# Designs tried in a protein design chat: VHH binders against Glutaminase (glsA). Part 7

Target 1, 327 residues: Glutaminase (glsA), of Synechocystis sp. (p73903)
Amino acid sequence: MGIGVNSDPKVVHHQSIPKPNAMAIANYRAITTKQWQTWVEAARLQALNGKLPQYIPQLSLVDPGNFALDIGDQNGIIYEAGDTDLTFSLMSVVKPFLWLYILHHRGWQWAEQKVGDRPSHLPFNSVEQLEQDGGYPRNTMVNSGAICLAGHIPGATIEQRCENFLTWLNHTAQCQLWLDQELLASVHSLPNPRNLAIAHLLAAKGYVEDATLALETYNQLCCLSGCLKDLFKLGLMLQCPQPPLQPDTTARVKATMAKAGLYEMSEAFFRRTGFICKSGVSGLILACLPAPSPTIFACYSPPLNEEGNPVAPLALLEFLAEFTSRN

## First folded at step 1 (VHH)

Design u14 (framework vhh_7uia_1)
Fold by ESMFold2-Fast, scan of step 1:
Structure u14 (fold): chain B 327 residues (1-327), chain A 125 residues (1-125)
Amino acid sequence: as target 1 above (327 residues)
Amino acid sequence: QLQLVETGGGLVKPGGSLRLSCVVSGFTFSDYWMAWVRQAPGKELEWVSSISSGGGSTYYEDSVKGRFTISTDNAKNTLYLQMSSLKPEDTAVYYCARESYTGPEQFYHGSFDYWGQGTQVTVSS
């Protein structure tokens, strides 16, 4: 017995991208309005069993009945429901776009020196896992990876770094995100010792130069806010990239989302459905759905399940997965 | 069922020492990060110290580093904060807190799902 570690965690494994077990090609435009309404009603009912995050005061005070859904493609919206004027913070949904920014500006060969592309080794992806990995983050969808990448956004100050990222993202996606200063103050109002420990470990091991700068840049990026239309446009940028974005670059981002975008359930969910997702603690799921026309799913519903994924958006994706497997 | 109970606070002179204890029931320390958080009169909550799940790593706010020591006794289901070289600015209500165990490390980590009632530490004259 006695088989030890066989692979270098610093190696990016494009060949290890999970393959879906189901290869369903769906016609989402064939879904009736009555079917959509039934699924939305059922999903919103399931959300009553979810909980608001108590960890950020501003997010704990939102109406748990808030809901907004867009599903569509490059040709337009297929179905829309809820209150599309609601605004929300991206939170962890910013992580794919931070990864895209770094890949676009520096390339994946540079990026692999700072962050891996593997699923989380431990179910709860913690400072303990980062310690075990010698300060090298497992992937870009966990906090350690995103904090590391935030530490490498160019800019002389935290403000300039956030501005450089925000300006690029708004221009590239044609959206109108802004930094929610009230939410940022809410984030600063409670201690966050785990993210602070992550940032210091990254600095101690040489993956970022300045722990405080990396963490505060990351905090500001998580507080970028928008509406459903903005979220949909971010998804459209991933599914239908326009020059100067390269399709290979967006494909690499989506590959990481498939492995880690829904936390512990990511790889299993992708293998079963073919759906590539990223969740955020404010109640968001952004998903890239397989179809003859690349399809975007953008959904907001604040109540979360035990894993931290939004209940209603996830229920809707399960309904869609069952529909595509039968049709 | 889940409960955190702090003891050990009191009045102490500058330069003195106190040991805070937090007795926990209804969960296992090795599954959670534990923290001490304080609130001075009229101020916001301030993180003081954390200990990782399993107790292998400890972290401190810069102003208390070298003066305070966080530790656990798993057999007694107890979290400790040993405070030395106390200063007037250490005057606060000290809370024992359990970090939420809600999946992978997220932006909201470091926030707390269960708190003790608090214990008053007063450093004066």
Scores: ipSAE 0.000, ipTM 0.282, lowest interface PAE 12.7, mean pLDDT 83

Design v01 (framework vhh_vobarilizumab_d1)
Fold by ESMFold2-Fast, scan of step 1:
Structure v01 (fold): chain B 327 residues (1-327), chain A 122 residues (1-122)
Amino acid sequence: as target 1 above (327 residues)
Amino acid sequence: EVQLVESGGGLVQPGGSLRLSCAASGFTFSSYAMAWYRQAPGKGRELVAGIYSGGSTSYADSVKGRFTISRDNAKNTLYLQMNSLRPEDTAVYYCARDSGYKWGSTPYFDYWGQGTLVTVSS
């Protein structure tokens, strides 16, 4: 069974996630330290064929050998590897939490007027997809959806809007994220004509009131930064929500991640593995893994593949999927 | 201190075979994953094959089925058996050591060999 399924037939088929092709139930605590070490070594070797993003100068200059991994559940860390003191920006990993924020504060009936819940088969920054959809963003995991939602965070200024979101996220997840001002300056140092066009199209079609406020708020949210412990806690918030956060709200966020969290490969990967993932171009994958105890996978490795997904974290998830399918 | 010394490169005709060796010294060879990389004229570096401390192997799609990576921990030596060589395999081949564990900004690649030239031509 998929996550986000409920007993009301009228709403289920529009809200449910695809069922995995294979049942992926595993006791991750039974995996030996030697097996984990072998998989980490293999994943890091595969990363050597990856590339750093060139369109954000600060991200193009990071050490491509940077690596950090946590896998665990509500009872604690199962396995940890790499340099856990490394800091990184969330980039697109912020998108599920922006979606969660809007659903928590405004509710789904309001949110569905601004953003859809359908997969996109064009790149995450596609202006063409938004044009075809009349300015209505396909889903919250593509740039158009996230920029749209960022336009609806309350606040008098871009800075206040970012602060309101950051304060809520840190409090709710019990983490210590911060805005990386140097990275934000780096984002502003090169033009991003696609995101600018997206913001203007959203404003022209009435989905946001102010293109500049929406885009600049979104830019600040992408530059929110933390360490491995913070990323793991964000995963716990999705898998094990605590009041006042509602389980139905986190289930809806995870359903969208299953459809669109890994760009073009999202649905196929979820159907094969049962893993619900979100990647970010700084080198992050955050994943919700099926298990008797809800399990979190949090991994950082900067080199990316052709689709923009981090090579080493994705390779580790492939090893885990093979292990779970054989057990 | 740590040294990686490649050998076995040379000129070979298409369809031929070569075996590359990498002699490692100055570290506990059996504890590290090892890899072969290549850099062709005018192209970027690419991973050819990797072998993990536990003996598992990984290959680039372009060489899978033709190349075999192996290690002899008793001799501290890494090998690459190259069969059915093609002109596009022409490159300088590098032996590399990586570390699966990092402390405060420690580099991913600790050491590289000097490289050995493989030329495949008619």
Scores: ipSAE 0.000, ipTM 0.145, lowest interface PAE 17.2, mean pLDDT 83

Design v02 (framework vhh_vobarilizumab_d1)
Fold by ESMFold2-Fast, scan of step 1:
Structure v02 (fold): chain B 327 residues (1-327), chain A 121 residues (1-121)
Amino acid sequence: as target 1 above (327 residues)
Amino acid sequence: EVQLVESGGGLVQPGGSLRLSCAASGFTFSDYAMAWYRQAPGKGRELVAGITSGGSTSYADSVKGRFTISRDNAKNTLYLQMNSLRPEDTAVYYCAAGPRYGYWEGDYDYWGQGTLVTVSS
């Protein structure tokens, strides 16, 4: 119900997708193991200047030296480093898959009535920003958009809604994600008045029926956890969708990630590199890289920069961008 | 005791410039994201510009290319350089601080009292 919502299928209504300033043909398999090792060592050193999030106690207590990296495509892993048995929560990395779930089950015309697809100068919605937008979330990668969509997952209880989403995601991506109950308790241990106010405003404006149910479902989805192999498989689902998942649906999700997946740097980074990314405050970056073979980058390193993006994964993406721009 | 004190507002002609300052005290300024908001008569509060603890900036479309946000962590001060001012920029401008540790969560922890900017011809 926001300005610019158009449900008429005969009327053209689309936003310009950010375009890379230069498109390079990247052969990631041509990168030597020694080059990868040098980049990994440099990125891990840069991470020493980062900080752990303090507003979720369990995330503040992880080893800041933790690291895991997979880069690969549908033909297999190109390079792997670090401790691949480490487990982590998806946090905001769940948002693209929540968007994918809603698009797959409810359809594009319904979904666009509930959330916009406008880039945000600040990726975290304030109550004031949502009020100025009439309760219509700017995009699915901000908290208001994700809380709104979580409110529309089918199920009689919060637990059933989370289980329905988790079962679909695990089956579709062929991964083994699980709900981290200790992390969920950690999230509940401190009040979050901002997300609560967002959920109440969405309910007041008619975008969700129950503010508490929407917010708590969203909290559970953020606490879904896995290992590096799971994160890589989530990337494969976005880059190489299998029936019944439609390529148009994953393309829409990737378009939103290009605009809003890395907070305020998203659009500029995509325009410069062509890399489509989503970060999470547990230390994750999942990225879709342009290449002759669609490539997935999955990386875990807990220390964050000032924008809230993981330091070491972002440094690795910068090394790859320099490599692709040179070739 | 946390305080944000704005200054630099005033009357200016269309096309003119003003520089707003916000002096911060009572918290570790360098750890906080900072923002400028404005509220015009009879309208809601609008985000103008934001800056992270590391210096990354964001702007509302209405001011992009005309306004510049900056910070001086050594002086615990936030600035807004406003160029090419228009009558529609007339508003009370508020300094806001938060969240800590560079992760924006939408709402701000602390607000100043505001400084009035009037653009009149």
Scores: ipSAE 0.000, ipTM 0.153, lowest interface PAE 17.7, mean pLDDT 84

Design v03 (framework vhh_vobarilizumab_d1)
Fold by ESMFold2-Fast, scan of step 1:
Structure v03 (fold): chain B 327 residues (1-327), chain A 121 residues (1-121)
Amino acid sequence: as target 1 above (327 residues)
Amino acid sequence: EVQLVESGGGLVQPGGSLRLSCAASGRTFSSYAMAWYRQAPGKGRELVAGISSGGSTSYADSVKGRFTISRDNAKNTLYLQMNSLRPEDTAVYYCAADLSYRGWTSPEDYWGQGTLVTVSS
């Protein structure tokens, strides 16, 4: 019995970024302002059919019409729309950067002992998948992997661990993220039975030393907040790493995003579009796009589809993929 | 809240086929990751097959290639097509729902009452 029983959960498949079925090799600077405006209008209309998350009270109260978009590269912004002063929490968008932090500070040989690099076909918060894998998380983009890694950030307290991560991330990306204390209180106001079960299973199987410390550190990291400029700079760090960050380290993070960054749709979307994405429940998609120059897509729109992906950012990526496949 | 009702179980001979159905009522069915579990006498409950809200599927090695999980969101129904049935497939089969869309915090798993499948001549 058991899904994946013929695959040892501790055997890590060393894979490069999966090959897309189609390559969207396009010059995004050639796209007209009128074309961008048409796509933004259509995407924002589609978002009216989405829903705000109800399980985190602060996220349920935002204006569903909020919108902000940057697309650009190392040479600057290609197109910008919406209210770029809006602030939002990273939520799951923090996961690629937690993975990057661990790889940078501890190295791959250590990290592979704690977390895998294989896709999951069960939900991102599945206790069942972690049970089948003997407590070894499938990848860093599912909750079990991120909670596991959060448990290994150095620091004497939860607050020191969060500060060490935040200070490193702000310095390395040249951004100005902060911990949203009101959002953290909102998160703590509701029970988290699946994440609690995940944290305890990780501790019981020896992947973290302290379930509560790991889970609470993870909670604080999800509540790190910023504006569109910060999100764009995080993407720039992944696409155009500067020393001491190594290109092979960011390539490994992007490989995991291609497999698991948009929940269950991740691999299919990447194979069709070539776009490497990570979504967050606050309404974010951060994407690394194939182009003549490394390109970043950073978009905020709170309404989500039934899979938990933001409606308007995803619609924009679909328009962009269709355009680039025709040109 | 979601209520799940399984149907389609029964007695079948080895090599035969059965199709199980799970009718969901209450919340939006299309939001849920869904799964089939089974429990044989004296054994724990085992995952048989799963399907995400987006349609991605997974299977236990013992049923891979023989069973197919599918969903019809318009009818709020989950299916398990079971082919080439073996005596060891004899169990009570349970439908379960988990809401992937909830993201960071998921509602409690919802379970059906179960439907008995007996594979015997």
Scores: ipSAE 0.000, ipTM 0.164, lowest interface PAE 14.9, mean pLDDT 83

Design v04 (framework vhh_vobarilizumab_d1)
Fold by ESMFold2-Fast, scan of step 1:
Structure v04 (fold): chain B 327 residues (1-327), chain A 121 residues (1-121)
Amino acid sequence: as target 1 above (327 residues)
Amino acid sequence: EVQLVESGGGLVQPGGSLRLSCAASGFTFSYYAMAWYRQAPGKGRELVAGIRSGGSTSYADSVKGRFTISRDNAKNTLYLQMNSLRPEDTAVYYCAKGTPWGYQSGEFDYWGQGTLVTVSS
């Protein structure tokens, strides 16, 4: 049962995209090195008030002082800070690329039969939201949507499905992601009853054929890992797609990120800043920034705020938004 | 740019064997289902055999038990082993790139001229 223009969650009459309240056309190349250094220092200090996630043991053990930042465009890096050799898991940052993969290969008309494109009013792992929507996932950035899409990756086994996705992503983005087997074991070491309930509900309602296959494929995709250069290249793929990847397809992925990429703060943040973001619990924010040259923000800092968003990357985006609103 | 280059055709006597190859480039070969189609003079294209990324195969009834489709993902190459060839198998054989889900979804790219197989005495 839905409320509003799309009262039936399975019926999509039009594409709904949030509009920013302020649109900043920023020349990020005009920002001085001293200004960047000041913002990075302030953001890293704010991260001391954050906490590491406790529900994935391997992520609870990382150095909370870890930091890496790239801001750049198709012409190269504008500013770089921190330790660019640090490696991290994508976690929920994989979700836009899973959506891109499905849209690229099956198209929107097929995809809309399996997942919606509406903002969520409940947390990203809500079983209650999926139950209210009759098993039809609200959008691709919540766990139910991503688990559903993972169930539709081709391959005879979980491992082949993950490998098919990984091979496509590495080739298309020109990056070198790998499956972190130790992190995957860590994810399996603690129960996740909400994701299990989501997978079973999707299967019971016919949105995936096999709950275990869908969930375990999704778990492997979340454990895909890389370095800052890889994350930046993933951003370039979204902002500067190359044939056969279609600009309309990447635009649709970015529209969903604007609605749901930063959990419950997504629409408000996009409306205020124009920044299109996706966060991951490992400490990542990947953002598409409005600029005359399509700009990528890729940042890693493990400490999270109460909402589950990385403290230092979010603080940097807030500094950028304030700077661009004044200029 | 997707490119498929077929080879291995030729003249063979009834009951003989041929092995066709298709060298693929410009896409992530291992990820896609692949298929062999054929077209005899004056007839439409027909599916001969298909293979999914996971290795499952399907065959036209007319070739089942005689032809074997296989793939070498390390070499980005698709094969069709044709045994017990019949005059009715005479056709130009085309390599086709399917979708990640299959080769029966109806969206295929034919990039080469194909390879001619002639079965006659």
Scores: ipSAE 0.000, ipTM 0.142, lowest interface PAE 20.5, mean pLDDT 85

Design v05 (framework vhh_vobarilizumab_d1)
Fold by ESMFold2-Fast, scan of step 1:
Structure v05 (fold): chain B 327 residues (1-327), chain A 119 residues (1-119)
Amino acid sequence: as target 1 above (327 residues)
Amino acid sequence: EVQLVESGGGLVQPGGSLRLSCAASGSIFSIYAMAWYRQAPGKGRELVAGITSGGRTSYADSVKGRFTISRDNAKNTLYLQMNSLRPEDTAVYYCATDYRYGLHSYDYWGQGTLVTVSS
């Protein structure tokens, strides 16, 4: 097997949404408060085995016992637990919304010329995967895809690009996200040679015009911050889009999340559970759950497993999957 | 700029012990997760042990119970205590930052130190 010869970045591919195995659609409103409390307690205990990211100093200092959970739909909250006033950065959870922004403003035919839609079996920040693919990002949920798309947000400066994205997202989702300047300074305090190499490879191969502008815009987007209510509203926007957002556009974003939203485990998890997820290294999982009413799962718990997925939110999704498979 | 320098490798008989050290320069050490990797002849690099800034440790199943990773933040030094060494532990051992966490991770490696377990 030759390195870097298995992909043709100019070949058009018809991507389809992965189909879940033996999916059962449950009524989450039928779950008792006592059952929710038991699952939350068990998930929070499992989080004690997780660890905090160490490479962003501000994220390494959060209380590992922090927890917040909302499950609900367009009719309201089904269950809520933890400290709903906690604030957190989106980190990689911003990636589906960057994809949505680009699809909404530029269309999918343009976007597919810049980024693929295939799962990656290497880590989310793999330079090696991008090299194998000739500089064409594998999908929008890995760093190379997101950095590429960030390079195509309109604006004269990094700050204006971030502001254009943020203003659109807050207006469209009806949320109140903000750029955490202290977290951004923390991000800038340490070099990231892998993301730098990714940005330069994208520029060298013609997928972005300016490596620094693409990377720094991406860094600002990852530092967009909010609370549990904001995260829940982002999920509502994906599940229950309102004009001018088109349902076909949100469906494309969810299809990519099903393939790549939980790193290497994404497609297998979706096929087993039917849950469409995106995780972020600050401790977030945002999930779209199948139900008679489209359901959103928004959860924050900082400790991560070895793959980089939040321990407690993932444990809760496993409990829900067991429940839905039996009902 | 940061440098990682390993020491303590050598030839040891099966059942023996070695302690590897990794001296770090710059601001990298006290706040970052660190790891030991190894590469045997003709094999890929594998993670042996990891330690977070807070001291939480993880080990590959092949070394669990035999190897102990530790750090001394005052000395900016990472250690790997290797006990009950086996011929299959023969490899070049590398000190590195653990890149699996966060948007901004270091991918810094030492030059490696050879450990040979044979008679």
Scores: ipSAE 0.000, ipTM 0.156, lowest interface PAE 16.6, mean pLDDT 83

Design v06 (framework vhh_vobarilizumab_d1)
Fold by ESMFold2-Fast, scan of step 1:
Structure v06 (fold): chain B 327 residues (1-327), chain A 120 residues (1-120)
Amino acid sequence: as target 1 above (327 residues)
Amino acid sequence: EVQLVESGGGLVQPGGSLRLSCAASGFTFSNYDMAWYRQAPGKGRELVAGIYTGGSTSYADSVKGRFTISRDNAKNTLYLQMNSLRPEDTAVYYCARLPGKYYGSWEDYWGQGTLVTVSS
């Protein structure tokens, strides 16, 4: 130890809960149907300049005009639009629930030995960030953190680990998620050298026991699929947890989402809006909104921006943020 | 059969104005969101302006305050009023019918395009 010693990424860090710069109290039920329709129309048009992900063939073939929106709370749906029967994969939206699973079953003191809780300034699949951090994942919302946690789900096989997680999540959220085997085959059809390098680095540094087990479990979790109703119920589980799920556990998950849920833009967006979000490359944003009643925003629209965030859901959240700042 | 026919393009000097029209047929025009796209030489197609069935509009930042999109549902016609034209507005302009899942189409339909050239 000396003045030349670099920061040790393996040192246990205290949870830092982000705070917004300014937040007004919002009543989302006061928003008119006409206002919602105007925002949905504008957001869907913005999406036409977005792009579909090309590194997963099945996701590259979806209709870019697909759209579904629910906003609501524990008392029900406030507004609904689009085609609510559409099915989609969670992709990275599974990451908050994997974090929740690990925190619920293993506790925070164990979990923080395996994964950090700091924002990343590099892309979500950065091998370079993990190398710089000595194999200790920066946070649970980047690929390295999620792959690490997937390696610690109990089960004798990849399939049993996925099933144990899926069964717990469906029971706890009261939803009907399922593993999309065709999408999983699509994920396997093209090489992902960055995720492979991440998994091997985690194993080499001792954060997971088996690189292949961790990576393949993670791949299966990303291919868990459902409909808008399922996504909304996942949001209810975060905002309105029921026993035995502890409110402090969901609060920790939401804190990490605020720091890293929208990739590089996460902390700035949270500090400006107070919205806690997680995006997925299939076109999803799930958001926890501040309100007198805990509010859930669940939105699907496949076209993505340059950062990999869905264009139309993000545009809707920007409209909401501007409206709540004025009202 | 969906048909979109653009007209009104031409050569104008910088600072000039043009009004583009798009005659639509083969579908219930009032049920679809509509847009204008453009493609400059050597560039990809970009969204210029959109108009929804509800009447709200959206514009690219580069044309905001200069271009106005409008529709006449009785005449099945889409318009783009272009004011204060700049050399960088030079492009082929395309009328598009946007995807409408609830009306049995999820694909964009494009017209043939109309050339707008802004030069002296």
Scores: ipSAE 0.000, ipTM 0.200, lowest interface PAE 16.3, mean pLDDT 84

Design v07 (framework vhh_vobarilizumab_d1)
Fold by ESMFold2-Fast, scan of step 1:
Structure v07 (fold): chain B 327 residues (1-327), chain A 121 residues (1-121)
Amino acid sequence: as target 1 above (327 residues)
Amino acid sequence: EVQLVESGGGLVQPGGSLRLSCAASGFTFDDYAMAWYRQAPGKGRELVAGIWSGGSTSYADSVKGRFTISRDNAKNTLYLQMNSLRPEDTAVYYCAKSYRTGYLPNEYDYWGQGTLVTVSS
């Protein structure tokens, strides 16, 4: 592990949404169907330069041409394209909702003892970053933060913990997510030595009680699966929370997404576009967009770029940012 | 009820060719990706070739350039054209469909009984 004695105090920054460099707000309802179709075709063409993740066998076997897009708000869908019946795993898109679950049930004062809110300057699965920080995860959007929080979901077993989270999420978002048992078996078919090292370091430093329980609960949460409508409803929960879910709680989650939701590119992208995003290696981007009405962007396209972000969804967000800068 | 019925296996000499067929019924064939798996004596099951609903294909490195997967949606039939056959291609070949759209069948998804291919002389 290479961990020295950590005598430094934990440094936790106040959760707030960073100020974007782009100040213009777009009227997405003014975008023509023909313009949307042009952007979708261009984005899907760019996806041909992407690659499927090879370290999860079932994700390597998905059709790289798969595509689904919803953009809308609480008043309805603004634009929809692709195959809306396709199913996919949340993977890292589950992380904002795990953060939301912990904040809702445990509160911020408890949560800040287990995880920070600072951006990471190293990859999302970095053991080295966690070692430098003495076992204290940088934020909830990196693997160490999510594994740590998964270790604190109530339940006697991995299965009960996953079920408690899934039941809460489905009820709160009014969606129909399910645990993909075949994908979970696929995840277990290849070892993940970095996540295993992270879990053991968290346990060794006292941030979780049981490394295996934390890691395996996290693995099950990443394999929660749904369709485009479910992903859109998760976005509505973040943008338009309903009691007992508090707006301040969803604001904290979105602040962390702005800092760390797209891995290394998160802060730069947010500052340029104002778009609050989270990506997942199955091909998902879920985004909260600046607009007169809280707007959700939910997009699925499996091919990923070198950073691990989906190519086509990211290209679409770039087209929207260009539209915003002109209007 | 999903049914997959493989045919076309047999004994062939090294360098020979065979065409396997899989007749599918009980589901909307056009909507699903299909695959061919094989299992050699004493070995695990391996993916040979896959074809998505849109016609895109994938192949195992061991068969790439020698085997061709294709589908006839009007006939609900999956094919595997096997050329330049080698003794190591000897296996039972299985036709597979995924239980859901958007995914290539994996080792947990198969519905056929298999057809034996023996490459020897």
Scores: ipSAE 0.026, ipTM 0.502, lowest interface PAE 7.0, mean pLDDT 87

